# VHH binders against Probable RNA 3'-terminal phosphate cyclase-like protein: the designs that were tried, part 46

Target 1, 375 residues: Probable RNA 3'-terminal phosphate cyclase-like protein, of Arabidopsis thaliana (Mouse-ear cress) (q9c578)
Amino acid sequence: MVMMKKMKGSQSFRQRLLLSTLSSTPISIDEIRADETIPGLRPHEVNLLRLLEIVTDDAVVDINETGTRLKYKPGTIVGGKNLVHSCSLSRSIGYYLEPLLLLGLFGKKPLSIRLKGITNDPRDASVDTFRSTTLNIIKRFGVPAEDLELKIEARGVAPNGGGEVLLTVPNIKTLSAVHWVEEGMVKKIRGTTFSTRVTSDFEHSMRFAARGIFNNLLPDVHIFQDHRAGAQAGKSPGYGISLAAETTTGCFISADTTVSCERPDETGELDVEKKERSPAEDTGVEVASWLLQEIEKGGVVDSTHQGLLFLLCALSEQDVSKVRVGTLSPYAVETLRNIKEFLGVKFAIKPDPLTGTVILKCTGSGLINLSRKLS
Below, E stands for the ipSAE of ESMFold2; O stands for the ipSAE of OpenDDE; V2 stands for 0.75 times the mean of E and O plus 0.25 times the DockQ between their complexes.

## First folded at step 17 (VHH; framework vhh_podentamig1)

Design q17N (from pS30 with Y32N; at its last look DockQ between E and O 0.70; V2 from the best seeds 0.74)
Fold by OpenDDE, look of step 17:
Structure q17N (fold): chain B 375 residues (1-375), chain A 118 residues (1-118)
Amino acid sequence: as target 1 above (375 residues)
Amino acid sequence: EVQLVESGGGLVQPGRSLTLSCAASGFTFSSNAYGWYRQAPGKQRELVAAISGGSTIYADSVKGRFTISRDNAKNSIYLQMNSLRPEDTALYYCARGRKYFVDYMDVWGQGTQVTVSS
């Protein structure tokens, strides 16, 4: 009888559910925002549980009346074709994509799922970042590229969304361990601007501004425009830019941002303070500068992907993975703790004072997809 | 004043080794990429080796023979050249670029001559 793991608090909720499911470990979480003005689970958290119910069989979700306590018994990861899930508008589709990608890899069947909601939001990695960077990171671990895809059918921004993406994830037997410590040199920068329910001039401005930052650094810079209109433009006006640098060793470093109307705060109060929208040019400059900062931190991934990198290493075959990253993000540190707790995998951490980066080593847990039907 | 100064060049016989040094001054050394370039008579300047963060790159012609390194405490870059060949004869330059960028270097040394001849 697999003993239920008892936890407290709302921290790392998404990751706890993911690791619970991957390790088949039932969990109980108490005191979820019990002392906050608005106690309990958030809409996007509840919605994530619903997503898990769609992609697994025999999952049990028990939430108390106040949402301050959750009992979760994970089901078997099934996957499947032509699945549809409407995401909460309190977080972007990126919030759901991260766990879904990993779960999809270990399903009984390949995963094909349509996700509806917000495609671009500053709180989460954009769907563009997932396409340009996240999927490429996953491929490094032996995931077939031909069956891994994210299609953007419609864009949607806050507050009303209306975006739609199609995710395809192959189910695999095992992830491969990696030796990934060479950052390489930046050889090219790619980007995508988007706009919905606004003039495409915003994209032009951002593109021009961002490109200007890179003109004296490298010649191979291309930023594409994805202007959407009509049904493909969602239900709210907005625009944004996603950038990714590729290095000579196949590393991807990313930065993105979205400009849209502010979401009602968790209290439902529309903080109508019309923050004067900064000029689109400024947005371009800011994101470009952010990308450069991330590049300069070093490592084989950007700060936002450190957690994912560690998860992939921990879930890999029983072999040694070695990776280099910049300064550990708080999310990354928390991820390491959760990995240890759920998978029993411990990382050796060695700072490199010469470069200001950190080397991490672990032996993968050896997770094997035993339920994979040999097609 | 931002400056790079190369040293260590000279005349050597084929098969011998030579170490070039580049001393940097006037800026924060650890925040940049560095490279060694060379220009032979009648040829274009070419990248020999570069170093940034934990990464190094080498031209195919020198891979396995040359090693680029840095010493942050001394604000210096080095190029260890082993198994030298006549084809390695060139004026060698040290250069500075933005961290992890090697396409456009913004500071150059005056160069040091390396001649490999019997």
Scores: ipSAE 0.852, ipTM 0.934, lowest interface PAE 0.4, mean pLDDT 94
Fold by ESMFold2, look of step 17:
Structure q17N (fold): chain B 375 residues (1-375), chain A 118 residues (1-118)
Amino acid sequence: as target 1 above (375 residues)
Amino acid sequence: EVQLVESGGGLVQPGRSLTLSCAASGFTFSSNAYGWYRQAPGKQRELVAAISGGSTIYADSVKGRFTISRDNAKNSIYLQMNSLRPEDTALYYCARGRKYFVDYMDVWGQGTQVTVSS
């Protein structure tokens, strides 16, 4: 006898669905953009509900005529093989990967799903960051490494996408609690550039510029090129760079971005004489600088992964997890609120005056992957 | 004036201990990484130990024998060297680098000589 949890507004939509499903808590969300010119759920939000229907059984989704009210009764997470989902192009595949990685861990069967859409976009973490950094964070919680994999089969950027990835997630019984407070020191930097439907010279420019930032910090820096042609290049021109720093204690800190190449407005023809540095060089410098800023903040994860870290701690066995992070991001604070609301897990937060970082501790909710009898 | 000043070097018998000190001035002490490096005659400078935040690293040749520490109130870094060997004979430098990076340093002391005589 579980009461339906009532809530309002468009905020935290994917976390609300994720936590509803993991905790088997039915939810009712009212007033979704009710006072906006275009009210109701957005295409990527509806698309996420469709993904949930693919990976769960017996879910009930009831959306009113204007999309301003959703009633969601979560189903049993099943997973399975040979699944295919076309993601909405209003957001990237990364929007969907974050909740899907956690859902797949608690399925009746291991998950193997092909996701089609945009692989690289600045609004979401890129598929490169998921592979280089996000999967490694999850593995610290006792998830088997050999069964957790993301393959990039085609790249796609905005507006038309055309990318494709294959995600494999093992089903597990429980997540382990962690004691993860030692940041270590940066021992190597790895990266990947990509280019689709543009010259690979953009990758050379980004790589050269980023290495210029790192050359006087450490020797072990390697940035690999991933130029895509033909069908693997998707449907739109673009380029980008993803960087990850690995520390001596196994922490990964990441930064990435993507440039979608649209034709500039034709207001003049001043192409050559006004370029101080190519856009690709600027992109390389900017991402390298962002990586250094994330490293300097401290913590065992970068700011963009704080939410995932806290979710993993809260879902883990009923034992104490203790983690160190830098300045809490707005998304991380939002994540803590949602965790408390759905799981009843409260984090103790203590600043560390020596390092300028923050320690968070919680007792995990003890989520156990118990298969439910299917009706 | 930005500077690092080492002290505590000297001549010592094998198997004995020595403590090196490094006093920092002219910059915010707590926002940096610090390391001890050494250079033996005819060899290139090598990292001995480093500290940044709450993390430390040590060269394999000194693990278990040397300990790096710091005192933020005194703006000082220390290297406790136990069980000294003749191979530890070198000019020891204190250095400062970017927080969480220890491979390349941007401020160096003048060095203090440690000589372990068999």
Scores: ipSAE 0.659, ipTM 0.824, lowest interface PAE 0.9, mean pLDDT 90
ESMFold2 (binder alone), look of step 17: mean pLDDT 84; pTM 0.853

Design q1V (from pS30 with A95V; at its last look DockQ between E and O 0.64; V2 from the best seeds 0.66)
Fold by OpenDDE, look of step 17:
Structure q1V (fold): chain B 375 residues (1-375), chain A 118 residues (1-118)
Amino acid sequence: as target 1 above (375 residues)
Amino acid sequence: EVQLVESGGGLVQPGRSLTLSCAASGFTFSSYAYGWYRQAPGKQRELVAAISGGSTIYADSVKGRFTISRDNAKNSIYLQMNSLRPEDTALYYCVRGRKYFVDYMDVWGQGTQVTVSS
């Protein structure tokens, strides 16, 4: 009788569900924002549970009346073709993509799913970052590149969304352990600007500003423009930029930002403080500077991808993975805790004082996709 | 004042080894990338080796023979040159660059002459 794991609080909700599902471990979470003004699960969290029900069989979700208690029995990961899911507009599609990518890898069938909602939001990694950086990180662990794809069919920003993406994820038998400690040198920078229901001038300004920062550092800089109009532009005005640096050893370091109309906070109060929209040029400079900061931290991934990197290592075959990262992010630290709790995988952590980076080592859990039907 | 000072150059016979040193001063040593360039008579200046973070890069012509290293405590960069060849004869420069950017070098030493001759 697989004992239900008892947990408390709203922290790492997405990751807990993911690890529960991958490890086939039932969980109970109590005291979910029980003391907050608005108690219980958020719309995007409930929506994530619905997504899990779509991609798995025989999942059981039990939420109490106030949303402060969840009982979740994970189902078997199935995957499938031509799936459709409407994401909550309280978080971007990026919120759902991270767990979905990992779940898709271990499904009985390959995954093809259309996600509707917000494509770019400053709280989550953008769909552009997923394409440019996240998928490339996953490929390093032995995932076939030809079957892993994220297509952006429509852009959507807050508050009304209207974006659509098509995700394709191959199902695999196992992830490969990695020895990934060489950061290399930055050899090129790629980026994508987007705009919806605004003039393309914003993109031009951001592009010019960002490029200006990099022109003195390296010659191979290219930022693409993705202006959308009509049905492909979603339902709200906005613009943004995503950047990724590629190194000589195949590392990808990313930064992105989105400018859109302020969403009412979780309390529904429109913080009317008209944040004076900073000039689009400033946005370009800001994100470029952010990218440079991430690069200078070192490691084989940026701070936002550390958690994913550790998950991939922990889920890999029963062999040693060794990775280098910059300063550990709070999310990364929490991820390590959750990995230990659900998978029993422990990381050895060794700071490198010479470089200011950290080396992490683990033996993968050896997760095997036993349900994979040999097509 | 920001400064890089090379040392260790000289005349050596083919097949011998030589270690170049570069002493940095006037800035936070750990915040930058470093490299060695060389310029032979009548030739263009070329990158020999670079070090940034946990990574090193080498020109193909010196790969397996040369090793770049750093000592943060001594604010120094080193180039261990083994199995030297006449083609390695050049003026060697220590350089500072932006961390993880090899194309951006902003500080150069005066250079140290390495001559490989029988």
Scores: ipSAE 0.767, ipTM 0.897, lowest interface PAE 0.4, mean pLDDT 94
Fold by ESMFold2, look of step 17:
Structure q1V (fold): chain B 375 residues (1-375), chain A 118 residues (1-118)
Amino acid sequence: as target 1 above (375 residues)
Amino acid sequence: EVQLVESGGGLVQPGRSLTLSCAASGFTFSSYAYGWYRQAPGKQRELVAAISGGSTIYADSVKGRFTISRDNAKNSIYLQMNSLRPEDTALYYCVRGRKYFVDYMDVWGQGTQVTVSS
């Protein structure tokens, strides 16, 4: 009989599968939304299981008729080239990128995979944020820069998607421990606006509004416009903006948002708040303000990247990692619990009340890529 | 009233040391970044040093010679100026800025003159 780690509920589904696979720990999850009107796994969760079957060998997935019970035996992470996966449109490509970035590092072969779906959505980090910020965080842990890449081939927003990215992840032997506590000071802000199936004037409005806010803070601000037309514009109208601040010590802090313009209801009343400014101008102000709030929280990463940071620390070599973050997000707290459950790694947490930041320390689990192919 | 008050300027000989002090009042000291700017005759204001939390930044021309520090208990920031040169002659301003930013300070002191001459 295969001994399975028994769990309940729908929480942390993505991380449970990720950690199950990295630690070769079979899991059984019961009571997945069992009391809800629509019980069981959601389309994006089933889709993640299909992705795991693509990038691993010999995974076994057993889901009951109602989707309320999952038995998962992880396979061996293989990776490979010429892989293609159509992501569920219930969540964006970003939902899948986070686990793939870690799984690809520990594969038998380097990973090269095309992901089709929604590139930009407010529920998940945008593909722009992955390029500007997420990949740079990973490189801090000793991952080769030239082999870690995300290319945006086409953009797509909700509801119909139509976007496409190419993700390349090198396979490595181990991750390095880090001592990363110095936030530095912001030296530049970079960003990307995009537009699909709408006028590129929305991008100008967002860019202009965001620069108006940053003009009083620093001179080095550059926001690229990325208007998409034709096949590269996906299947739904939308626009959005992704911003990243880079500090003098090489930290990246990000914020992004997306507006989906699909409006099937034609009977609504005029929204008087929108008369004062264009919707795109409001979006530019909002994302710029969110970036400043993330910077003010302190730490070497923004709140949305805390989970990834802790996973990288916990997977790294058996040496001490020490990192500073702002206020722990709920997702980050759940990440720490799952790390302990699967890897046995505990973080020492030391709040710094003078700065409002938190220092975390751990000894990495020392995960070694035993599957790595030799020539 | 929000104030930054500098002290410690004066006339010194080349190669000697001088310590500038800046007392802050009227706001929560720990919520901001601080720095020293200087303006030599005929030149634009330039950043000398900045501090936010434990992070510091120095102009290339003063690295290794000047040290910025802060004392949260005394609501004060300091600039230790060693190995002074005639080129360091300037009006030195204590400044306050947004936490984690060093450009475009929002509060300025009146300045204290430092003159380095033989």
Scores: ipSAE 0.563, ipTM 0.802, lowest interface PAE 1.4, mean pLDDT 90
ESMFold2 (binder alone), look of step 17: mean pLDDT 86; pTM 0.873

Design q2K (from pS30 with R96K; at its last fold request DockQ between E and O 0.87; V2 from the best seeds 0.83)
Fold by OpenDDE, fold request of step 19:
Structure q2K (fold): chain B 375 residues (1-375), chain A 118 residues (1-118)
Amino acid sequence: as target 1 above (375 residues)
Amino acid sequence: EVQLVESGGGLVQPGRSLTLSCAASGFTFSSYAYGWYRQAPGKQRELVAAISGGSTIYADSVKGRFTISRDNAKNSIYLQMNSLRPEDTALYYCAKGRKYFVDYMDVWGQGTQVTVSS
């Protein structure tokens, strides 16, 4: 009888569900925001549970009346073709993509799923970042590139969304352990601007400004425009820019941002601080500068992807993975804790004072997709 | 004043080894990328080797023969050149750039001449 793991609080909700599912460990979570003005699970959290029900078989979700208690029995990861899921607008599609990517890898069948909602939001990694950076990181662990794809069919920004993406994830047997400690030199920068229900001039301004930051650093800089109109532009006006640096060793470092109308807080209170929309030029400069800061931190991934990197290492074959990262993000630290809790995988952490980076080493859990139907 | 000073160049026979040194002053040494470049007569300046963070890169022509290294305590960069060839004859420059960027360096040394001749 697989004992139910008992937890408390709303922290790392997404990761807890992910790791529960991957490890086939039932969980109970109590005291979910029990003391808050609005107690219980948030709409996007409930929606994530629904997504899990779509991609798994025989999952059991039990939420109490107040949403402050969850009992989750994970199902078997199935995957499948032509799945459709409407994401909550309280978080962007990026919120759902991270767990979905990992789950898809270990399904009985390859995963093809259409996600609807917000494609770009500053709270989450954008769909552009997933395409330019996240998927490339995953490929490093032996995932076939040809079957891993994220297509942006429509863009949507807050508050009303209207975006649509198509995700394809191959199911694999095992992830490969990695020795990934050489960052390399930045050889090129790629980017994408987008605009919805606004003039494309915003994209031009951002692109020009961002490029100006890189002109004296490297020659190979290309920022593409993705202006959307009509049905492909979603339901709200907005614009943004995503940048990714590629190094000589195949590392990707990313930064992105989105400018859109603020959605009412979960509490319904419009933080009316009308943040005067910064000029589009400033947005370009800010994101470019952010990218440079991330690059300078060192490591084989940016701060946003540290957690994912550690998950991939932990889920890999029973061999040693060694990776270099910059300063550990709070999210990364929490991820390490969750990995230990659910998978029993411990990381050795060694700072490198010469470079200001950190080396992490672990032995993968050896997760094997046994249900994979040999096509 | 920000300065890079190269040393160690000279005349050597083919097959011999030479070590170039570059001493940096006037800035925080560990925060930047460093590279060795060379310019042969009548040719364009080319990257030979670079080092930044935990990473090194080499031109294909010198890969396996040359090694770039740094000593933070001495604020110095080194280029160990083994199995030297006549085609390695050039003025060698040390350069400093932004961390992990080697395409455009912002500070250059005066150079040290390396001549490989039988």
Scores: ipSAE 0.897, ipTM 0.956, lowest interface PAE 0.4, mean pLDDT 94
Fold by ESMFold2, fold request of step 19:
Structure q2K (fold): chain B 375 residues (1-375), chain A 118 residues (1-118)
Amino acid sequence: as target 1 above (375 residues)
Amino acid sequence: EVQLVESGGGLVQPGRSLTLSCAASGFTFSSYAYGWYRQAPGKQRELVAAISGGSTIYADSVKGRFTISRDNAKNSIYLQMNSLRPEDTALYYCAKGRKYFVDYMDVWGQGTQVTVSS
């Protein structure tokens, strides 16, 4: 008889909490950074636990004195309206959006939550990428498009944030399995630049540089600007660009980056490596180049969305999903391990050397939202 | 040193079939998009069909009649043209471009003439 699933280490923290909650599996995690100079859970990890307490009922969180052991008994996912969460500034809102999007689908009520913090950061996917790409991937699994929305109320970058988004997620009964192997050809590229507490000339420079690369590849390229002033500009200067390619078969491939001020790590120690500054035109070239690299890898999603793709396949109805991806990222491989550990779902993996891509198949776990309220 | 060489063109009667081939040399064959384009006298060059990764696309005017394929072992792409019509008469070009992009190609063959007439 095992009451709690026992685990060790700091790795996969948000996936472990996500899968624990979706599968109603209590977990005990020991040795969280136990051998480090500053041991235990980090502020953004504690903050994620607080978010889970906001969107679920009856969750139990027990952290020992040093933060090196967590016992987590998941609650019932409720969702609801008028929720507000202030995200830790040590990571961006994107760190929290990834698990929250999946949790919201399986709540008693639709989720409407306001998240405050950092909207754009190179360490996590930007809120623009969630709007352009991530939400479209989720919709492919049978989620109603009209009720899945992310609004950017204010932008904020490191170190002081001040950004704000409103996330709405419909609650559903089940996710549909997919047969998604046709990549198509790139038919259009869309993008968003932003600037906060800096001149909008940075946005013009990034757009000009990116268009210089894409104009040799296709005609349908549009990059929109989002210059923020006043309260909507947050509390720190910054700028960035998010790009997405849409293919003839409805695939979305993305890349983004943000330039902002240096900040200390979560331990209070400054990174000894000095932050390299780059002109805005170099930032535009960098993201355009990264987008082209992601496209060239093939597959129906970019490498940063492979984990989400596999989670959606594994959570789907008990039917076969078949998907094509490029080279598996380390995060995607980690995701496959965690899926097997929590859901018992195994993926068959078959390389396709003719295309340089990989086909993955699984039978979904058949997660059903039994607590769903009809309204 | 990068070359694309078309062959298989000729005179053919309406309703008949023809197979075009394009031999590629001087680069890694599997890393690119390939397409067949055609240009009738006095007209703009237009896409006929393209192949990249696991995907193909076709112009509406040839869909259901033409099939693009490739043989990685022979470094070749093919255009099977069935149910040919007089309006298919054109100079047909093989082209290569960046993987998954078909709007602007960077290497072109010299072309092979296809003439459909009684």
Scores: ipSAE 0.735, ipTM 0.866, lowest interface PAE 0.6, mean pLDDT 90
ESMFold2, look of step 17: ipSAE 0.716; ipTM 0.868
ESMFold2 (binder alone), look of step 17: mean pLDDT 83; pTM 0.844
OpenDDE, look of step 17: ipSAE 0.864; ipTM 0.940
ESMFold2, look of step 18: ipSAE 0.671; ipTM 0.836
ESMFold2 (binder alone), look of step 18: mean pLDDT 83; pTM 0.839
OpenDDE, look of step 18: ipSAE 0.858; ipTM 0.936
ESMFold2, fold request of step 19: ipSAE 0.709, 0.703; ipTM 0.851, 0.851
ESMFold2 (binder alone), fold request of step 19: mean pLDDT 83, 83, 83; pTM 0.842, 0.845, 0.845
OpenDDE, fold request of step 19: ipSAE 0.897, 0.897; ipTM 0.956, 0.956

